Miniprotein binders against b1l550. Designs and how they scored, part 36

Target 1, 279 residues: b1l550
Amino acid sequence: MRLPEELLERARDIHSEAPSHRIKLDRVGSFGLKVPVEFKGFLLLAEADVWVSLPEGRRGVDLSRQVEAIYELSNPPKDPFSLCREAAISLLEKLNYADSSGVSIRFDAPLQDGESLKYYGVEISSIASDEIINKIRVEILGMTACPCTAELIRAYKSSEIAATHTQRSLGILEVSTKAEHPDPDKLASIIERAMSSPLRTYTKRPDEGGLVIRSLSNARLAEDVVREMIHLFLEEFGHLPEDTHILAAVRSMESVHMHDIYAERSFSLDEIRKEISSH

## First folded at step 4 (miniprotein)

Design va2
Fold by ESMFold2-Fast, scan of step 4:
Structure va2 (fold): chain B 279 residues (1-279), chain A 95 residues (1-95)
Amino acid sequence: as target 1 above (279 residues)
Amino acid sequence: SPEYKKLLIEAYELIFEAMKLLKEGNPEEALRLLEKAFELAQRAFELAEDDPETRRALWLMAMIRYLQARAYIKLGDLERAKELLKEARKLAEEL
């Protein structure tokens, strides 16, 4: 359906009006936009949110300019990191009444797994104001095994007992930094290496017994996994600015319980280095 | 299916050409190619024999609707663009 030009002009005037209540809004924007991105040789359809701050004296934002900003920068499709940063900056340029802008892009990232692909979750954000803050969150499934169960397997040498006490675990790394976004494949690798074993999407022949035995040889509590993730993160990304903020977390879907076990730690690089040096 | 793959490749080629035309400021010609691309993707969807093939065709259909919305924004037809974005979201939610 097409709207007459006169009605569109009247609608724009409404956005410039004084609001009924003189209150600032932190985020006003277009959420759930579908945008194509190029990620490591793959064309993916990502989901994007774009927003700006709205000052107390203005009734509404120009949503069409928000949509135009991200779409202009997504043609041709480009990497989601550049798209995120450039769109956030472009929003401030196009919407000069805004104090800050933000862009968030979410997608499932392919990761090579033998002859097949597995997927892990990625959410990238850039928030622009007097500075730019870049966030990335990576979530990937792996396997953990209880150390107590591993000791039982050593005693009884039974794969059946082991299978009952292994479980899927979701590893989470979130990084907020003034530097460029960390490589999500490296973050996913850190999470997988901290786990008892990675999950496979497909093998030439199912070898669940071998996977379970491998997990039990490297049995770890959720708490152990979080500590190992932090250790590996510092080895790979310790060069980031000292005010870089990290969240490391594991959610274990316990096979013997109806509830999940969760462990996390939030820290800045400055904070964690001082803590480690005190030991 | 060889026919399924041919349709997807042809749709991709049209999408890439349409994106180039949008960048060059020719949204009218881009829309013509995108309409053809959608028809090919929809036919691929109908010929899909398994979940991966179905999901890939749906993904292309969603992307084409998004690009058509982009073209209508450049033409100043904001209501048509809004409807196409709504269709793109609906298709993508089936994934």
Scores: ipSAE 0.000, ipTM 0.129, lowest interface PAE 19.7, mean pLDDT 78

Design va3
Fold by ESMFold2-Fast, scan of step 4:
Structure va3 (fold): chain B 279 residues (1-279), chain A 95 residues (1-95)
Amino acid sequence: as target 1 above (279 residues)
Amino acid sequence: SPEYKKLLIEARELIFEAMKLLKEGNPEEALRLLEKAFELAQRAFELAEDDPETREALWLMAMIRYLQARAYIKLGDLERAKELLREARKLAEEL
């Protein structure tokens, strides 16, 4: 049932009223919105969260204006990075009582994998306040092989032929910067190159054998993979502002254990460069 | 274009310094840097040779207008801030 529009003029503006308690809220918004985006030639269905800060003197946020902000900018579909940045600014223009805004967009990114596609996880955000901070998180599966078991088998067999257990490992790179979002394909590439070998969507037996042999010949601990990801990140993205913050992590789904192994390091570019240069 | 890239780098550096000044409570100095940054970004826009360069320059211009609005909010000039936010949105829409 659609009520008469005249009721809007007679009803109290609840959102503009004083709240029961004068407490500022950091994030109030519309979460889990479905939005189309265009990413590197692909039309994808993404999921978005949009929010603003709410001052202590205001009871509520106009949530319909938040939805309008992102949907106006998503038709026609555009790249998710531009959408994030533009929507964050639009939220503050539409909701002038807010002192900050944010937009987060999540999707599975296609990556060329021979004659097929594989997918990796991407979450991007833009947060507008007295600065604009762009954040990106990339997660992609790869393969690792245990160097400890490899060494024990080599010692036992007195053989140069590598043999060890392999497992799927999730590599994670998260970057927060006041510069533009890093290219997610480059982040995914860094993660895959740090692994013992990448995973494939489709593999014929000769290629599958090659991946396994590569993994066994390039055995790496989760700790090794994190250090290699950081090294490769610095080579690729050393140009970012010094206060750029990075999280590098690996979660190894150990095939010989009931539990996972996890390794991570968070750092700013300034911090890590000083650490490396002291050695 | 080497000149285009030089202008973007200079504008970006001024933008980053302005962001720092806004956080530190110096909106007056931030506005001075942002005014110079806008001139550089606008010149880069004029020199843009393709769509990616045009979009990049437009984004910097939009970001500068947004940060100028933030500075005016801190200075209590809400009308100027509103005008600058509208300019930022219009520039972003062109992307």
Scores: ipSAE 0.456, ipTM 0.794, lowest interface PAE 2.4, mean pLDDT 84
Fold by OpenDDE base, second read of step 5:
Parts: C-alpha cells; structure tokens; sequence
Structure va3 (fold): chain B 279 residues (1-279), chain A 95 residues (1-95)
C-alpha cells in the first residue's frame, strides 16, 4: 500500500528535526544487509553493514539513502573491495551532513583445494572521514601438532616420526591501512604456511597420511604460529605504510583439553620493525 | 620503475601532510598539497607498467579526490565537494 502523495507532503521530515538532546552519534546505519559480490569468478551473497555519523543538530539519518547507496553500486555485482570503498565514499556524497561513513562486508571466500573447494572467512571494511582507512580480517582453519607431546613420545618410544596430538586451529590476520586492502588469498596463505599443515576438504587415505606426516614434521605451539604469521606477513606486506596496524592471532581448539589456547600480537609496522631490529 | 616509485612516495607524503592540515582545520593549505599530490599520482598512473602499479596509482588518485571533497565540505562548498566525490568514485570503479 502506497500512501497518497498528498499525505507525504504534509508529513514533517522527522529525521531533519532538531533532537531533544544535541548529541553527536558516531555510527547510525543498517546492519545485516545482503548484497551480491563477484569474487574470483564466483557470485557470492555477502552480508553488509553501512553507517554514517549523525551531527548533534539532526534527529535521524536517512536510512533509505544508505541502503540505496550500496545496492546501486552492487548492480551489476562487483568485487567486494571496490564495493566497500565506493560505498563508503557514496554514503558521504548522499548524506552530506555526515562527517564520517563506514561499510563492512562479510563473506566466505572460496579457495581451491585440489579438486575441491575450501573456504576462509573474510570481513572487509572502509571508513571514510578526513582520511580513508581500509580494514581486512581473514580467518582460516589449519592444523597444529604439539611439539611438547611429540618430544615426550619420542623420549618414550624411539621413532623417526614422533606421534603427538593434533588439533584444528583458527588463524586470524586483521590489517588496517590507509593503502588498498591487502590480498585476502595472500593473507590466507600466510596463515596456512604458519601452521603445522593446512586442512583439506576431502582426503584420500594417502593424502590424509601425508597431511598428518607434514603436521608432525612441523610441530608448532600456538605462540610459534603467531610469530611465524608475523614473520611471513612482514616478508609479503612490508611495503605497506608504517602506520598500518596488524592483529595476528591463533585460537587452537586443543584436542586434549576442553578449552582453547589463544595467542595474539597487535602492532604497527613501525613498532614491529623497531622491535625486530633491536635484537 | 624507479620513477614510478618515487612519484608514489612523494604523493603519499603530501597526502599525509594534507590529512594533518585537514585535522588541524586548515583545508585551504590541504587543497594546495592535494592538487600537487594528484598531479604526481596521475604521472605515476601514466608510468605504470603492470596492473598492480595501475591500481595503486588509481587508488591514490581516488583518495586525493575524496580528501579534496572533504576539504571543500569544511569550506562550505558542497557542490564542489559532491563533484569531487563523484570523481573519486569513478576512479575507484576503475580498480
């Protein structure tokens, strides 16, 4: 049912009114939108959040214009990075009373795994104000093998390959930069290479055996994985601006315990370079 | 190329300085630096030898146009700001 146009003309614009309390809001928007994106030749349905700041003199945000901004840019579907950046800019164009805007897009990224596919989690964002900050978070599962138990088993039973417990571990890289979003596949690769072995969607017996052997031959603590992630990140992305901020983390779903092991380091590129050079 | 890299570094330095000026409430001086930064980024774009270099230069150009728009918003020139935001978006669409 559409309201008659005459009624719309008589209706006051509630959003443009002065608020009862003159307080600025940092983020006002629509969360959990579904938007199509094109990623590596796949059409994916992503979740999106869009928001702007609200000045103290305005009661509300034109939420319909926010939704329009991202959907206009989503047809035809495009890569999520461009969509994120363009939508953040477009929000400020459409909502000129806002001093800042933001877009976040979440999806599962397909990754080739032999003849099959596996997925890793991606959340990208762009925040526009007096500067533009691009953020990406990549999460991918891998496998870790415990070096401590391996050493104990080696001491108990002399074998060339020491048995140890293995577990699934979630690796996380979050990067915030004034440069372009880092390549998510490269970030996922860093995480996988930092672990004892990657996970596989489908394994035949020989392949499974090989995967386990690789893990056992490359036993790592959660702490080792985080340090290796940082090392590999610096090798691949050391060219990013010095004020680029990184979170490297691992959550190990320990197979011998009911709890998880967690390790992280947050740093800027400038900070971590100084730390490493001091040793 | 070495020249491409030099231009990008110089453009980024000007962008960072311009962002500081914007935060300090000096949009007029920020605009002067941003115009120079745009010229450098455009030259870098012309010298780009591969897709990564092209994309990097285009992003800087888009970012500069966006920052110019923000400066004009602070100056109260909303029409010029909207024009620059549209240009920034168009450049970003080429990425």
Amino acid sequence: as target 1 above (279 residues)
Amino acid sequence: SPEYKKLLIEARELIFEAMKLLKEGNPEEALRLLEKAFELAQRAFELAEDDPETREALWLMAMIRYLQARAYIKLGDLERAKELLREARKLAEEL
Scores: ipSAE 0.017, ipTM 0.331, lowest interface PAE 7.0, mean pLDDT 87

Design va4
Fold by ESMFold2-Fast, scan of step 4:
Structure va4 (fold): chain B 279 residues (1-279), chain A 95 residues (1-95)
Amino acid sequence: as target 1 above (279 residues)
Amino acid sequence: SPEYKKLLIEAYELIFEAMKLLKEGNPEEALRLLEKAFELAQRAFELAEDDPETREALWLMAMIRFLQARAYIKLGDLERAKELLEEARKLAEEL
């Protein structure tokens, strides 16, 4: 059904009206939009959220203008970092009543794994106001091996190479910064290097045996993994602004227990440098 | 290019300081730093050797114009802010 133009012209502009209560809203927008992106030579289907702040005196947001902002910039598909940053600015240009805007884009990133591909999770955001804050979260699975059980078996058998249980562990790095988004492949690499060994999509028996032996020889607690991730992050990204905020976490899905082990640390670069220098 | 990277780093440092000044309520000083940052970003754009470098320099230029617009909003100069937002949009569209 198509309404007559005259009827639409005479309709109230609901969005511009005063609200029932004069309360500012922090985020109002369109969530769960499907957008194509180009990431390192791959065409991927991403999911995007776009939002703006809504002042206390305005009833609603022009949602169609939000959708136009991201879709105009996503055709043809472009890299998700550029899309994220450009859309955040475009939202404030198109919706002049807003004090802030944000864009978040989520996708599964391909990572070369020998002759195969594996995937890790990426979420990228840009929030624009009197500053521009870029956020990135990377999640990737790896393998850990228990050092406690390894030590017990080593002591019992008087062997240098201990047997122990292994499990999948999820590594997480989240960065919030005024600088450009860190490269997600570098964040994924940091996580994998902190683990006992990476997980593979496909491997032949000789390679599989090697990964298991490597994991057993490099047994690590969840706490060890988080500390190593922080150490490696500082080596790669210590140049970022001092107020850059990082979350490093790992969730170990213990193969011998009904529960998971979780370890995390949140910090700013200024905070962590002072802590390390005091020891 | 080493010169390209040097210019980008210097521009980012000025942008970060300008963002801090905007939050602290000093838009006049922020504008001074942002204009210097824009000159550095333009020089980086001229030295860009590939598409990724060109896009990053263009993004910096767009971001600087956006932050200048925010400063003018704080100063009550809405016409100048509108002009700068239009420049930021045009620079971003080049990407």
Scores: ipSAE 0.347, ipTM 0.746, lowest interface PAE 3.2, mean pLDDT 83

Design va5
Fold by ESMFold2-Fast, scan of step 4:
Structure va5 (fold): chain B 279 residues (1-279), chain A 95 residues (1-95)
Amino acid sequence: as target 1 above (279 residues)
Amino acid sequence: SPEYKKLLIEAYELIFEAMKLLKEGNPEEALRLLEKAFELAQRAFELAEDDPETREALWLMAMIRWLQARAYIKLGDLERAKELLEEARKLAEEL
């Protein structure tokens, strides 16, 4: 159903009117859109947010034009990185009153796990203005084992083998850069390698025993995991521009406490290189 | 490849500056920057080592050609605009 043409001709263009208060807004858009994407041979249903800046003299944005733009670019489904970049640039070109635009796309990424698949969280963004900034956040669960409890048990000579409790831990790497988005599989790999052991979607008894033994033999504090993630990140992605910003974090859950343990470090590549070179 | 990534970043920065110039009514300066951006994107295409890198460089080349066409439309040169739109379409079809 469409409105009559006479009504459309006489209707005010509300969005282009002056607002009640002359205040700039940083992000105005459509959030929570469902969009298909192709990721490494998989067709996935992703969730997208699209936005533009709104100048102080304009009452509203054309939300229909935003939604239309991303849906047109998502048919046929394409990789989420290209979709993110193309949509952000397209929005800024089409909505000429905006000084900046942005697109975020979230999905669960499949990762090969033997004969099965496991999933990790990915959120990517592209923000366009006088420059383009690409952001990616990867979250994946792994296992950590407490070295303090292991040492206490060993000191008491209650076992020849270290014994301690294990918990699930969420590893987080977030990267903001003028370069293209880093490969999320490589970020997920860095997180898993920094943990006491990875988690699996399905584990048989022999594999389960091996996983537990590996965790116990590689006990790590959340602080240890964050430092290892940073070390591994620099080995893999140290070539990125110096103003690239990274957040590395770990959240340990299902511990013997009612609360979680959290450790993080944020830094630019320039900052961390100067810090490391001083030691 | 570090050189590939450096070329793409430089091309992106020129594209956004050109887009700003188009908004400000300076299509001539925008065209100068876009031609430089195309040269960078084409060099990146030549250095691409895998399909994702190749597709990204092709997408940038297509986007630059489309923006050049828009600049020529603003200048009233519709014949050159049509040629650039056809090149943009061909580049996009390779994706």
Scores: ipSAE 0.005, ipTM 0.354, lowest interface PAE 11.0, mean pLDDT 80

Design va6
Fold by ESMFold2-Fast, scan of step 4:
Structure va6 (fold): chain B 279 residues (1-279), chain A 95 residues (1-95)
Amino acid sequence: as target 1 above (279 residues)
Amino acid sequence: SPEYKKLLIEAYELIFEAMKLLKEGNPEEALRLLEKAFELAQRAFELAEDDPETREALWLMAIIRLLQARAYIKLGDLERAKELLEEARKLAEEL
């Protein structure tokens, strides 16, 4: 909502005062804003965080200006990538005492799954300073199955053993780049292809048995899934700038233990190419 | 279900038209379309068979409330706008 101009003027007077202590703050802003976005034909209600850096000699930031700017840029709703980039640039231009600005937008993205929709998590950010850095994180659930369990089941032909030794796993891809944001549907597709099987939106017990058997035919350790995600990422996005940073990770939710198994690799495109080409 | 998807598509079409009307400075007509869109989204919510369908219908209802709030801001009715923003927040909380 808009504030009267006289309230904004009073707030600016206070914010321009000297602080109690001359300490720089890295991020000051409005967090948890509800904003509508248009994503691939869907209108979604997303959450946005907006911030700027605050120099040591200034008491506060103009929070009302931040909220008003995001409101104006979201009317009409636009794609979250353009909103993220435009808002970060706009904040830095409007709040010229800041050295940097940032915007983060989070939403659940719909993905067609047979005759229904399933959802995967998306968080995008744009951080503006002398350049703009775009980040995207995609999280999606799938199934994994241990190769040792697959061998045991082949020997015994037991669906009950299979059911207790397959697990849900969360696949994660995070990309930070000076290029535009990668397409999150492509990132989600990479994660699902690396898994033993995608997780279905609605599966009854007979169909669940089928998914378990399918997972066992494509059995992979969490470590295998991470390596496959990196391989598939390089096939699709190896053209990004050399200083692009990627995090690939899998969290396997163990069915027989209360703890999870986690595998991760962080790298730049430059690093991974040198590693792969060495042997 | 086919009926669920048809209702969602119709609601989306009305929302897109309403957003165009808001941009063009016609909040009264936008509110008329948005109220029809809300009824369609609410029917879709009632027909939802699983969590993803339920969440999509709830999101549409929240977005419609947010757009109605924007229309009331343009009309100068800030109190009604605040009520609709709070309703959108409550709908989003159910996700």
Scores: ipSAE 0.000, ipTM 0.112, lowest interface PAE 22.3, mean pLDDT 78

Design va7
Fold by ESMFold2-Fast, scan of step 4:
Structure va7 (fold): chain B 279 residues (1-279), chain A 95 residues (1-95)
Amino acid sequence: as target 1 above (279 residues)
Amino acid sequence: SPEYKKLLIEAYELIFEARKLLKEGNPEEALRLLEKAFELAQRAFELAEDDPETREALWLMALIRYLQARAYIKLGDLERAKELLEEARKLAEEL
């Protein structure tokens, strides 16, 4: 059912009216939009949020123009990084009353795992204001093994390979930068390399044994994993602008406890370089 | 490549200085530095050896055009700002 077009001549432009209270709003937008994206040869269904700032003198945002902008740019599907940046810029072009815009896109990224695939979480954002800030968060599961229990058992049994408990651990890298988004596969690789071993979609008996032996030979605390992630990040991405902000974190689902262990560090590239050079 | 990374670092340094100038109320000098940064980013694009480097250089070019648009908004030149925003969007689209 469509209302008579004659009503349009009488209808007020509600969005352009003065608000009840003269208060700025930071984010007004369309959240939870389903959009197709092309990521490294895969067609994926992503979830997007789009928003703009609303000045104190304007009652509302043209939400239909936000939805139109994201869908225009997502057909045909394109890579989510390009979509994110283009949409943020496009929103400011289309909605000239806004001081800032933002786009966030979430999806599960496939990663080759032998003859199968495994998946890791990706969330990217672009926030445009007087500058453009690109954010990316990558989360991937790996395995850790306890070095403390390993050392006790090694001492007790006088064994070359110490038994210890292993558990799944979630590694997290989040980067906020004025440069382009870092490659999420490289961030996922950094996380997996910092772990005692990666996880697999499936294993045959010999490969399962090898994975367990690898983790036991490379036992690491959550704290060790975070430090190693930071070290590897600096090797790969130390060229980014000095004001780039990073969060490195690990959540270990300890197999011998009813609770998880968590370790994190937030830093800017400028801050961490000064800290390391003080040694 | 080492030359590619040098160009990128130099461009980012110019962008940082341009942002400072914009905050201090000197958009004309900021625009001069941003145009120099764009030339460096374009040379980096020409030296890019793989897709990630190409994308990084293209994004840097898009960012510089966006920042120039913001400078023109401060100067009250909305027509030039619109042209630069469209150029930034097209460069981002190439990614």
Scores: ipSAE 0.000, ipTM 0.406, lowest interface PAE 11.6, mean pLDDT 83

Design va8
Fold by ESMFold2-Fast, scan of step 4:
Structure va8 (fold): chain B 279 residues (1-279), chain A 95 residues (1-95)
Amino acid sequence: as target 1 above (279 residues)
Amino acid sequence: SPEYKKLLIEAYELIFEALKLLKEGNPEEALRLLEKAFELAQRAFELAEDDPETREALWLMAFIRYLQARAYIKLGDLERAKELLEEARKLAEEL
C-alpha cells in the first residue's frame, strides 16, 4: 500500500528528535498489517507485525521504511517464509540506527482433506541482528481418546454422538532455529500422527472406515501425544542445528467441563539427544 | 463372495445382541456371543476377495476384541482385558 509522502517526511523529522527519557525500546513498529502471501499455490490474506529496536537517544522509528520493507517485497505475493526473512533483513538495512529487526506473519494454512479443505494455524517470525533466528509455530486441532474400553460401545451405537463427544485437542509445535523455517505441513503432519485421530471435514460410517476402532486402538493421554510428537519431530527434523529450540504441547479441551488438560515440553536438540541417549 | 457376506451378517447380528447384553449388565452371556462372532469374522477374513472385504473383516475382528475386553473389565478380570486390548490394537494396525 502507498502512504502520503509529505506526511511520512514530517514524521521522520519528529522521530529523529531526542526523547523525553533516554530509554531503549525493544520493539517499535507497525502491528496488524494485512498482507497477501502465496502458500503452496494458495493466495492467502496474512496478518503481519514489523518492528525494530529503538536506541535510547532517538524519539521514534521511520514508519515509511517499515511499510516499504514488507509491502515492496509482498508485491507480487510471495511465500511467507521468504517474505518474513527478507523483510526482517531489509528493515535492519533501511533503519541503520536499529540493533535488531523482526517480522511476524500469521495465517490459516489450507490442508487438503479429501475433496475439501481444512485449516491449521501458522505463525512465523524472523528476527535479524548479528544473526537471524527463524521461528515457526503450528497449531492444529485433532482428536484424542482416553484409554477406555467403555466408550467403544457408545461410539459404535452412535458414531455421530461419539464424534461430538470425542475430546478435541490442540497440538502445538514451535521451532526456533538459525536454519530455514521448517515446512509447516510436515509439522502439522507430525501433530496429527501423534494424536488418536485427525479432525476430518467428513467421516465414513464405522462399518466403512473403522474410525471408532482407529481412535480407540490409538488411545492416548496428552502426555503420550507430546512424547510421540517429540519422537516424530526428531525423525523428521533431527538434522537441524543443535541449538534449535522446540516446544511441543497439547491442550485437550474437555467436552463437558470448562477446564483443559495441558502437557508440554521445551528443549534444545542438544538437550533431548543427551536425555534419550541415557536410556 | 456370497459366503463372505453371510458370515459377516451373522457376526454383526451376534455383536448387536452382545451389545444389548453388555448394556443390560450380562457380560458373561455377551462374551459367549462375542467369541462366536469372532470365529465368524475370522472365517470371513479368510474368504475375503478384495481390500474392502479384508478391511471390513479386520475391523469387525478388532471391534469384537474390544467388546470382549470391555466385558472382562466389567467382570474385574483386568489381565484378560489387557490381552484382548493388545490383540485388538494389532488387528486395527492392519487397517
Scores: ipSAE 0.000, ipTM 0.133, lowest interface PAE 18.1, mean pLDDT 78

Design va9
Fold by OpenDDE base, second read of step 5:
Structure va9 (fold): chain B 279 residues (1-279), chain A 95 residues (1-95)
Amino acid sequence: as target 1 above (279 residues)
Amino acid sequence: SPEYKKLLIEAYELIFEAMKLLKEGNPEEALRLLEKAFELAQRAFELAEDDPETREALFLMLMIRYLQARAYIKLGDLERAKELLEEARKLAEEL
């Protein structure tokens, strides 16, 4: 039921009123929106969060305008990187009282795995103010083989290839930069290459055996995986601005233990370069 | 092309410096750098050999127009800011 236009004109704009307490808010918005995106030729339904800052002199945010901003840009569906950046900018245009805006888009990204598809998690964000900061988080599962157990079994059986326990491990790369969003497929590749082996969606017995053999041949601690992720990241993305911030992390879902092993390093490109050069 | 990449790098360097200047409260100097960056980005756009390069150059142009608009807002020139935001919107439609 559309309210009569006359009633809308008489209705108090509650959002534009002075608040009872003059306090600025950092983020006010709508979370968990569903938006279509086009990614590598796939039409995907993504989750989106949109927000702006609220000045101390304004009671509330025009939430409808925030939702309109992202949906207008989502038709036709476009790549999530452009959508994220453009929506962040559009939010500031539509909500001129805001000094900052942000957009976050989350989806499972398809990755070719032989004749099948596997997926990795992606969260793309952009924050607009006097500058634009682009953030991407990639999460992908791989497999790790324990070198400690491998060595014990090698010592016991005197075999060239020692069996060891394997576990699923979640690799995480999060990059915040003033440059464009790094390529998520490249980030996923770095994580997979840093692990003992990738996971496959479907394996026949011979293929499964091959994955296990690869894993056993490249046994790594969670700590090794994180260090390798950082090394590979620097090789691929060392050209990014020095103030680019990175989180590299691994959560290993241990098969022998009831607890997970976690390792991480947070750093800027400038910081890590200095650290490596000092050794 | 090597020339395309060089132009992009130079444009980004100017953008980053301009962003610092904006943060420091020097929008006038930021605008000078951003104008130069826009010229470089336009040249990069003209030299783009594929869709990825084209999009990258367009995005850079978009980003520059946005930052210019922010600078004009800080200067109190809302009319010029609006014009630049409209240009940014048009560039976004081409991505």
Scores: ipSAE 0.017, ipTM 0.253, lowest interface PAE 7.2, mean pLDDT 83
Fold by ESMFold2-Fast, scan of step 4:
Structure va9 (fold): chain B 279 residues (1-279), chain A 95 residues (1-95)
Amino acid sequence: as target 1 above (279 residues)
Amino acid sequence: SPEYKKLLIEAYELIFEAMKLLKEGNPEEALRLLEKAFELAQRAFELAEDDPETREALFLMLMIRYLQARAYIKLGDLERAKELLEEARKLAEEL
């Protein structure tokens, strides 16, 4: 049901009223909005969350102003990084009672895979307050091979190729920085290079054999993959501000177990450099 | 160009220091750095050779005007803050 705008003139402004309890809220907003974005030549349908802080003396947030902020900036579709940063600032311009704002945009990013495409998960955010913080999370599946079983098999039987179980593993890199968002394709590349081998959308039988053999010759523990991801990240993105925070993680869906193996490390660039500089 | 990139990096460093100063409760020094950052971002805009460079320089100018508004809010100068947010809005229209 759509009500005439003239009724709004007669109604109380509920949002600007004092609340029953004078408690500040950190995030109030519109979640799960569908927005078009342009990502590296692709027009994609993304999902967005927009929010602002709400002061203790105000009952509610004008949700229509939030939708207006992201809508105005998404037409025509633009790259999701610019959209995130600009919308976060626009929210504070439109909602002057807020101390902070944020925008998060999620989509599946296409990645060239020979003559086909594969997809990896991307979530980007911008949070505006006395600072502007940009966050990006990339998740991509790859293959790992167990080095423990490989060594056991080699102990029992001499072979030029190690035999072991392989499994799908989810690699995760999350970066929070005051600099611009890192390129998600580079983050995805780091994750795939840290794995035993990448996964593909399509391949013929001879190519499948090659991927399996590569994986078996490059067997890695989840712990190995996380360390390699961190090493590769520092080589590519070590120029970011020292207070940049990173999460590197791997979830291995073990083919011989009913459970997964998980390994992670969170760190700031300042912290990890001090740790590594000890040797 | 190398000149564009150097100006952009210097502007970002000033912006990052201004963000730190705002969090530490020094909005007056933040404003000094932000005005210098705006001059650098404006010069980078003039040297931009393609659309991505132009957009990034415009975004820096937008970000600087927003942060200057935050500084004036901390100083209690709400009218100047409003003027700077309006300048930020006009810069967003150009993007």
Scores: ipSAE 0.412, ipTM 0.790, lowest interface PAE 3.0, mean pLDDT 84

